VH-VL binders against Imidazole glycerol phosphate synthase subunit HisH (hisH). Designs and how they scored, part 8

Target 1, 225 residues: Imidazole glycerol phosphate synthase subunit HisH (hisH), of Colwellia psychrerythraea (q47xb5)
Amino acid sequence: MTSAKNVIVDTGCANLSSVKFAVERLGFEVTITDDITIIQQAEKVIFPGVGSAKHAMKNIKAKNLEAALQGLTQPVLGFCLGMQLMTESSTEGKKSSTEGNNDDNTSHIVPCLNLIPTNVEPLKAQGNRLPHMGWNTLTQVSNHPIFKGISEGDYFYFVHSFAAPISEYTIASCEYGSTFSAAIAKDNFIGCQFHPERSSALGSKIIQNFLELDSTELNQELVNL

## First folded at step 20 (VH-VL)

Design r6 (from q1 with light chain Y93H)
Fold by OpenDDE, fold request of step 21:
Structure r6 (fold): chain C 225 residues (1-225), chain A 122 residues (1-122), chain B 107 residues (1-107)
Amino acid sequence: as target 1 above (225 residues)
Amino acid sequence: EVQLVESGGGLVQPGRSLRLSCAASGFTFDDYAMHWVRQAPGKGLEWVSTISDNSGYIGYADSVKGRFTISRDNAKKSLYLQMNSLRAEDTALYYCAKGPYDWPFETYFDYWGQGTTVTVSS
Amino acid sequence: EIVLTQSPATLSLSPGERATLSCRASQEIYSYLAWYQQKPGQAPRLLIYDASNRATGIPARFSGSGSGTDFTLTISSLEPEDFAVYYCQQYDHWPFTFGQGTRLEIK
């Protein structure tokens, strides 16, 4: 088996083509794979996701990727749902029926990969339309290496109805009715709620920063928000 | 095998109402966003409505907003489309479509029913 | 809304020939594009998702390519059953929109 420097994890629940294109546009080589060995041997791992946590976790388990992902020691960058999956859990909504006044709204907690000790919850939009979709600014940006050249007020593209709250793991924040984590990090795991691959030059910069990241930088104490 | 079976179509006069149903089988119904897509005779495809439980999102095409209501009964594995104040331009084959996940955006339609015909004519 | 323009409107080919269908978006949609096949009297069937991924059960002769605004569906060697109408659909921006379709007919 050949080793790949950069890998995009194929969970079966992500637009992999968009991510691959974004990486290749920057001049980096990248392999899309669900092969555990290749993922483990990669220098950098991109972990994208689209859809629901439940669906993604189901696919991850079906592909037997859960333990492998949890055991990764190289830098990992999660995109959107990928970020959410890095948390302990995601609270998702379910309805048994929308008929009449029988609004049996139930929520369930989806266990995620538990890489970053925080949780994902429904976004408190405070009357704003859900999902949070489109361009929005980062309200706070830490000195995390992935944010080199990124500043507060910079625009990124969001598509989500759930979010991680502000925590000690927040490395960037955004406001949409409430303040939420635009990005989180712990150890070698980094997640962005926004879509870097859809965020123009600045999104590309984040991807580039990640792909050029020295892993030793992640072991340093960074300034938290 | 994923199966979607639409029903409830028919011939009605303008201003009347119809309720379409879609019976789903072969998959965990409540784990997926569901959609209605219509096709006028000899024309292309037009998205009509989407419902997703996870996000609680319900969406409509501008052409049907205020007139159509999408709903679902997960216990019955059924999707519905209440169509009120029907117009001639609503004449179409209405497809029930399944999304690949329970997310109403960034989604395609991985499975389609055979459709039910709605004809609105005076 | 995003407008998808498919070309040509009609494509006349013979079995065994290569078919190239185009879908152009009015704005950037990255790889959020799907292709559907609709045979006469049948419901649409998903062929390609995310611009270049074949759906389950789709023959290898079908391939999708492109990113951004220009997308292509290619059928390397046409089979008799491939003559149908093909639609592209974007799901980058709300609302979802379809192309007007390309009719692939037998020459």
Scores: ipSAE 0.813, ipTM 0.923, lowest interface PAE 0.7, mean pLDDT 94
Fold by OpenDDE, fold request of step 21:
Structure r6 (fold): chain C 225 residues (1-225), chain A 122 residues (1-122), chain B 107 residues (1-107)
Amino acid sequence: as target 1 above (225 residues)
Amino acid sequence: EVQLVESGGGLVQPGRSLRLSCAASGFTFDDYAMHWVRQAPGKGLEWVSTISDNSGYIGYADSVKGRFTISRDNAKKSLYLQMNSLRAEDTALYYCAKGPYDWPFETYFDYWGQGTTVTVSS
Amino acid sequence: EIVLTQSPATLSLSPGERATLSCRASQEIYSYLAWYQQKPGQAPRLLIYDASNRATGIPARFSGSGSGTDFTLTISSLEPEDFAVYYCQQYDHWPFTFGQGTRLEIK
């Protein structure tokens, strides 16, 4: 099997083509795969996701990727749902029925990969429309290497109804009714709630920063938000 | 095997109401966003409505906002479309469609029913 | 809303020939594009999702390519059952929109 420098993880729950195109547009080679060995041997791993945490985790388990992902030591960057899956859990909601008078809204907790010890919760939009969709600014930006050339007030593209709260692992924040983590990081794991692949030049810059990241930089003490 | 069976179509006069139903089988119904898509006679496809339990999101095309209501009964594995104040331009074959996941905003339609015909005419 | 323009409106080919169908978006939609096949009297069937992924059960002769604004559906060697109407659909922006369709007819 041929080793790949950069890998996009195929969980079966992501628009892989969009991510691949974003990476290749920057001049980097990348392989899409669900092969554990190839993922483990990659220098950089991109972990995208679209849909629900429940569905994605189900696929991850079915593909036997869970332990492999948890054991990765190289830099990993999660996109949107991918970031959320890096947390301990995601609280998602379901309605039993919308037809009858007794609409019981039930929520359930989806265990995730537990790579970053925080949680994902319903976004407190404070009356704003959900999902949070479109361009919004980062309100705080840390000195994390992936944010090289990125500043507070810069715009990124968001599509989500759930979010990680502010924590010691927050490396960028955003406001949408409430303050939430636009990005989180711990050790070699980094997650962005926004879609870098859909965030124009600045999104591309983040991807580039990640792909050019020296792994030793992640071992340095960083100033979090 | 995934199956979607629409019913409730018919001929109605403008201003009247009609309720469509979609019976789902062959998959875990409550784990997926569901959709209505319609096709006027001899025309293309038009998205009508989406419902997703995970996000609690309900969406409508501008052409039907305020008149149509999408709902679902997960226990019965059924999707519904209440259509009020029907107009001639609502005449179409109405398809029930399944999304690939329970997320409404970045979705295609991986399975379709055979549709039920709605004709609005005086 | 995003407008999808399909071309040609009608494509006349014979079995065994290669078919190339185009879908152009009015705005950048990355790879959030699907292709559907609709035969007369039948419901649409998903062929391609995320611009280039074949849906389950779809023959290898069907392939999707493109990103950004220009997309292509290719049928490498037409079978008699492939003559139908083909639609593209974007799901990058709300609301979801479809192309007007390309009718693939037998020459």
Scores: ipSAE 0.817, ipTM 0.921, lowest interface PAE 0.7, mean pLDDT 94
Fold by ESMFold2, fold request of step 21:
Structure r6 (fold): chain C 225 residues (1-225), chain A 122 residues (1-122), chain B 107 residues (1-107)
Amino acid sequence: as target 1 above (225 residues)
Amino acid sequence: EVQLVESGGGLVQPGRSLRLSCAASGFTFDDYAMHWVRQAPGKGLEWVSTISDNSGYIGYADSVKGRFTISRDNAKKSLYLQMNSLRAEDTALYYCAKGPYDWPFETYFDYWGQGTTVTVSS
Amino acid sequence: EIVLTQSPATLSLSPGERATLSCRASQEIYSYLAWYQQKPGQAPRLLIYDASNRATGIPARFSGSGSGTDFTLTISSLEPEDFAVYYCQQYDHWPFTFGQGTRLEIK
């Protein structure tokens, strides 16, 4: 059937064009698709997303993509909401706090793809303005292969009001009132809270590092994390 | 069938206020970002303001920043524009517009209302 | 602010001819460009989004192309109902901006 080396999953989100352009500027061919067979046969899968977890999960289910995404064994990189959808759940219905406290007066839990055992919570901004919008630095960076040529203090573009807490799956961190996971990974699933497609040269480096991953070496390296 | 119906326009003096409303039907209102776009008589289109599905992200054109406030009531499926300190250059037909996403960035306007006219003159 | 410059300002053609409308952005906007048609007394109508995708219900004679800073709307064979004003809109960054319009007139 039709095959593609690199695939961007068409979840119906707004940022598909900038993600596709970012890949193509690096000299890689990429296909945007929601065809399960094409996604499953791809060598690399990019999982973009912006907006709410509720709306994105509704679209994924309407396209019958949930099981297909959960079954992927090749490298998968999620951007922004794409990272959040890799977690167990998002509490996007809860109020975000600028003081770092949640009063939990209203709760709404959105089940996500359950690929990485962590969850998404309101960002504890500690008096800072929400959403966290703009350029900010990575405060810790692991040796994960996507971070080749990336260091603590490097700037990336963020726009979010929810975040994953620090956990054993955290491969990079960022501080905005509190410390949160700038990136997470487990096995073949990798997610970045920042927007590589809008983070200039360093964002392009993340995408290039991902597209150049050796799936065999990545799986071996991750077993030791 | 998506329908957007604007109301609240009229003739007002400079320095006064108006509140525009947009009643939405035919789609799940709280899943989408909403927008105001205006068109001065005989002129082109100007984006005025955008609000995300849950009001978490809001943007304004520089020409209206500090004077206009966009808001929405998802229970009433309604979009609003509070326009304070009106000026002659605010005279326009004001359109309510829907985008295809809940995300208010990187978005176009797939459905438009017929507009409500605001005239600001002495 | 991203400025969109449309050309020509006015295009006079006959039914059956090909129309080519240009929109040029003052900076990189990738493919975040939409085209709208507006007839007198009517709201704008979305024709093309993401530079090249036809909106629902738009006839195949309308096509969009380009990326980066240079974009084109083509109407392959003009119908009488196609004579209207055409606007491009960028949505890469706030503020969202529109071109000044191209008026497509019957010759």
Scores: ipSAE 0.492, ipTM 0.793, lowest interface PAE 2.3, mean pLDDT 89
Fold by OpenDDE, look of step 20:
Structure r6 (fold): chain C 225 residues (1-225), chain A 122 residues (1-122), chain B 107 residues (1-107)
Amino acid sequence: as target 1 above (225 residues)
Amino acid sequence: EVQLVESGGGLVQPGRSLRLSCAASGFTFDDYAMHWVRQAPGKGLEWVSTISDNSGYIGYADSVKGRFTISRDNAKKSLYLQMNSLRAEDTALYYCAKGPYDWPFETYFDYWGQGTTVTVSS
Amino acid sequence: EIVLTQSPATLSLSPGERATLSCRASQEIYSYLAWYQQKPGQAPRLLIYDASNRATGIPARFSGSGSGTDFTLTISSLEPEDFAVYYCQQYDHWPFTFGQGTRLEIK
């Protein structure tokens, strides 16, 4: 089997082209694949996602990727839904719009990959329009290696209606009606709620920092938010 | 096989109301965002509305906002579009369309019905 | 809203020829672009999603390329059934918008 230094996991629930383009613009090679062996042998794994956790997890299981992803020891970076899938579970289906009636909209809990022991819940927007969509600032940024050159007040692009709350695993925060985790990390798993591939130069910097990350740095005790 | 079948179109006068329906089959209906897209005679495509259960989000084009209401019945695997205060510019073939997942944004339309014709004329 | 401009408005070619259709966005949309084919009297059919991915059942002669603001749909060798109207659609920003279409007609 062909080995790849960097891989983007193909779950069938992501704009993989956008992610691939973002990586290649930085001068890195990357392979899009759902092949377990190639993913396992990669030096770096990018785990993007869009859509619903329910659908994504269904695809992950159908592709027999669940155990493989859970067993990865190399650095893994989740984007948006990808981050959310790294958590224990995601509560979805809660009504978030005042436009129209949807009587069939009931909340449900979707078990995720349980890589980072936190949960995803509906974003408490406190009257703000959902989804949270557009540019917003990081309010707190830890010293995590992926945030080299990133500062509080820097803008990133968000598209989500669900969020992980602040926890011991939060490495960056954001405000949208309430404070939520803009990024979380545990061990070799890192997740960003924002879309680095859509966040201009700073987003590219996040990707670059990750791809250049020394895996030994992830084993260090970092100061969390 | 994915199938979407629209109904409810017809000829109506301006100011009147019409309700469109879309019957879905061949897929798990409640796992996907559903959409309405219309096409005026001899013209291009225009997005009209989106409904997603995952986020509970409902969206409308500015041209129909306040007049149209999208809804769905997952038990019946049906999508609806209540159209009130119809205008001549609402004349179009209305398509029911399926998204690739249950999310209201960053989505394309992977399957389309054959459409139902709405004509608004005096 | 994001405006998509397709060119040319009409493309006249013969079977066996290569067709190149353009879609330009008024601003950056990354790879959030789809292509649809619509034959007379039929509903649109998804051809390409995420700028370069062929939808299920789409022949290999169809290909999409581009990122950012400029996108291209290519038909390597036209078949008689390929003569239709083609639309591009962006889904980077709300609301979703379509190009005005390119009519591919037989010469």
Scores: ipSAE 0.785, ipTM 0.911, lowest interface PAE 0.8, mean pLDDT 93

Design r6 (from q1 with light chain Y93H)
Fold by ESMFold2, fold request of step 21:
Structure r6 (fold): chain C 225 residues (1-225), chain A 122 residues (1-122), chain B 107 residues (1-107)
Amino acid sequence: as target 1 above (225 residues)
Amino acid sequence: EVQLVESGGGLVQPGRSLRLSCAASGFTFDDYAMHWVRQAPGKGLEWVSTISDNSGYIGYADSVKGRFTISRDNAKKSLYLQMNSLRAEDTALYYCAKGPYDWPFETYFDYWGQGTTVTVSS
Amino acid sequence: EIVLTQSPATLSLSPGERATLSCRASQEIYSYLAWYQQKPGQAPRLLIYDASNRATGIPARFSGSGSGTDFTLTISSLEPEDFAVYYCQQYDHWPFTFGQGTRLEIK
């Protein structure tokens, strides 16, 4: 086995070819792997995902990756479902959104990696078509390093029916009937709801900004004196 | 053993409707995206439609948009294709197909049924 | 829509020979390409997925290669049962599309 500086985690839930090409077009080498040692030793970890949290978490556990992913201290960037898996849980097993109902069926709640203290819920589209599918703008963008050169109004590609609500971990927002987290972050874990690998030049800039991060930059807390 | 068995084909006049069914067994139906692919007599393969595991994502070929509706019933382990306003060009053998993921994008078809024939002729 | 062009349209070979089938995409599809075999009266059978991975139960004589826009299916030593039509399929994005097919026939 060769050590790798940049890694894409292979959870087995989706094909990763476009993610790999997106990284390589920027001039970075990257390895797709599910080998725990290679992942833990990498300098940067990309954690993509699509589909349901239930199936992805099942695959992660079958590959014995859960504890390894939870223990990562280097920068980690999740795409789409990868972001959602960083949260505490997802209610994606619920049959359609049910407003005001008391639903105590815990089989609809999928425990996730519990890396960022928020949850994934059905997107409140307010009469708009679900899934939210296509190009849409960021409505709020923080100064997080992955957003260098990215501004409010910039377009990214989305395809999802579930989202994380706005919280203290939100680093970018988007509107589709309601406002949701386009990206979240805590410590070394960063997630975006959009697909950087499908978002043309601006998506490539997100990936480049991530790959250029120094791990210590994510631990710096701004001091307001 | 994965099995996909299509039914509901037949001879029908242009402008009429048919409903195709596909009965699935040998795998956890709820975990996978499902697809319809057709093949006109003596011709190649044409993707018709795709539906995700929970019906949250659905796609259609341009040639059938607005006329065909894909659906699934996970309790019955069944996939359906409602075909309205049929045209002569819809004449084909219709295959039910399974993908390897619950996600209906970036996917191929690892298992296929035997197909059911639809003939649209006046 | 992504067009897949297969060549040659017909390939006439004898058992024991090496077959090389090409599929070219009209735009970048990375490695999102599958190969299928179809015999008369039968459903297609998946041979290769993600450009180069052999599907379960497919004999080692089948191999796939390529990425981007140019892809190749190779059958290293033809067996009598390999004479069939071969299709490539892209799945980079909807609509999913197939090539027009290469008929591999007995010379």
Scores: ipSAE 0.342, ipTM 0.737, lowest interface PAE 3.6, mean pLDDT 88
Fold by ESMFold2, fold request of step 21:
Structure r6 (fold): chain C 225 residues (1-225), chain A 122 residues (1-122), chain B 107 residues (1-107)
Amino acid sequence: as target 1 above (225 residues)
Amino acid sequence: EVQLVESGGGLVQPGRSLRLSCAASGFTFDDYAMHWVRQAPGKGLEWVSTISDNSGYIGYADSVKGRFTISRDNAKKSLYLQMNSLRAEDTALYYCAKGPYDWPFETYFDYWGQGTTVTVSS
Amino acid sequence: EIVLTQSPATLSLSPGERATLSCRASQEIYSYLAWYQQKPGQAPRLLIYDASNRATGIPARFSGSGSGTDFTLTISSLEPEDFAVYYCQQYDHWPFTFGQGTRLEIK
């Protein structure tokens, strides 16, 4: 049921073009879509995202994608905000956009897709500037299949002010004032806090490893930190 | 209907300051990045500054960096540009612009105001 | 900094003719290019985003094409209201930059 073997989920986010180009440069065909049937029938799903969890979850709900994404059983790779949306919630500090009497400003927690049992919180930068923006190294790397050919000390591009803490779901870590999850995974859901599409050759290696992932590899080789 | 209304322009001497405002309506202001773009008389368009939905990411053109400060008040649905140490080359029509995303990178401007004029001369 | 070079600077054509406007980027910008129309005394109006997508309410005679560094705006059959200045804008990275414009005028 293809020609949509590889899919980029169209959540309406800004970075879709560079993600598509990154996949196509590797010689893979990919379709950007918000069509639930095409997403569900794909062999590989890339879940990009940038910006706030609040706005992204609002768009996902408006497109009726929430249940479809939660039900995916094939490999899914999230980039940056896409990783964060896989968690239970994001504590991104919600400020009132209005002062009107009908506004609901009682919560600083955004419910996410609830795919990986961890949460996202403000990055504890310990005097370093936010956002964490630029190239930084992975400080610990598991043997998860997406990290074939990737080692501790390898550089990836980051741009974020929120992060997931180290947990049993962490498959790579990074340090920026404090240590945080550079990548997380549970079952078929994999997320990277960095931007593979802007991380040069090593970012391309992450994307290639994901697109070449076999279902038996995901069962056998999954190792947490 | 998305509407952006700029104000605060005027004639000022070099070295002085002005504060521009942009009143927004017809959309959920706090879901979107906002921008200032200027156009000198008889010239093309120049991006000035961008601010994300929650002010977490801010950028400036090199020509204004250190002199201009972008800010927003989401409760008031308003965007601001504080313009200090004004120079003759800052003379332009200043547009408030909205992009389609809360993210201030990889973005274009789908709605524009009519602009407010800033003239810097002695 | 990414420089956008538009050509020609001025294009003189008659209604009913096809207009082809060029925008070239100094480096790779993928499909992060928009086109705007501006008439005297008016704000710019978005025509095309992501190189080839028409914005809401833009007539089908407007089309965009290209990727990488070379981009084209085509108006298939000019109408009187299409005579204006056209700008391209890149948004691959800050600073966002515009081309210097192509003035499309009636012959």
Scores: ipSAE 0.469, ipTM 0.791, lowest interface PAE 2.3, mean pLDDT 89

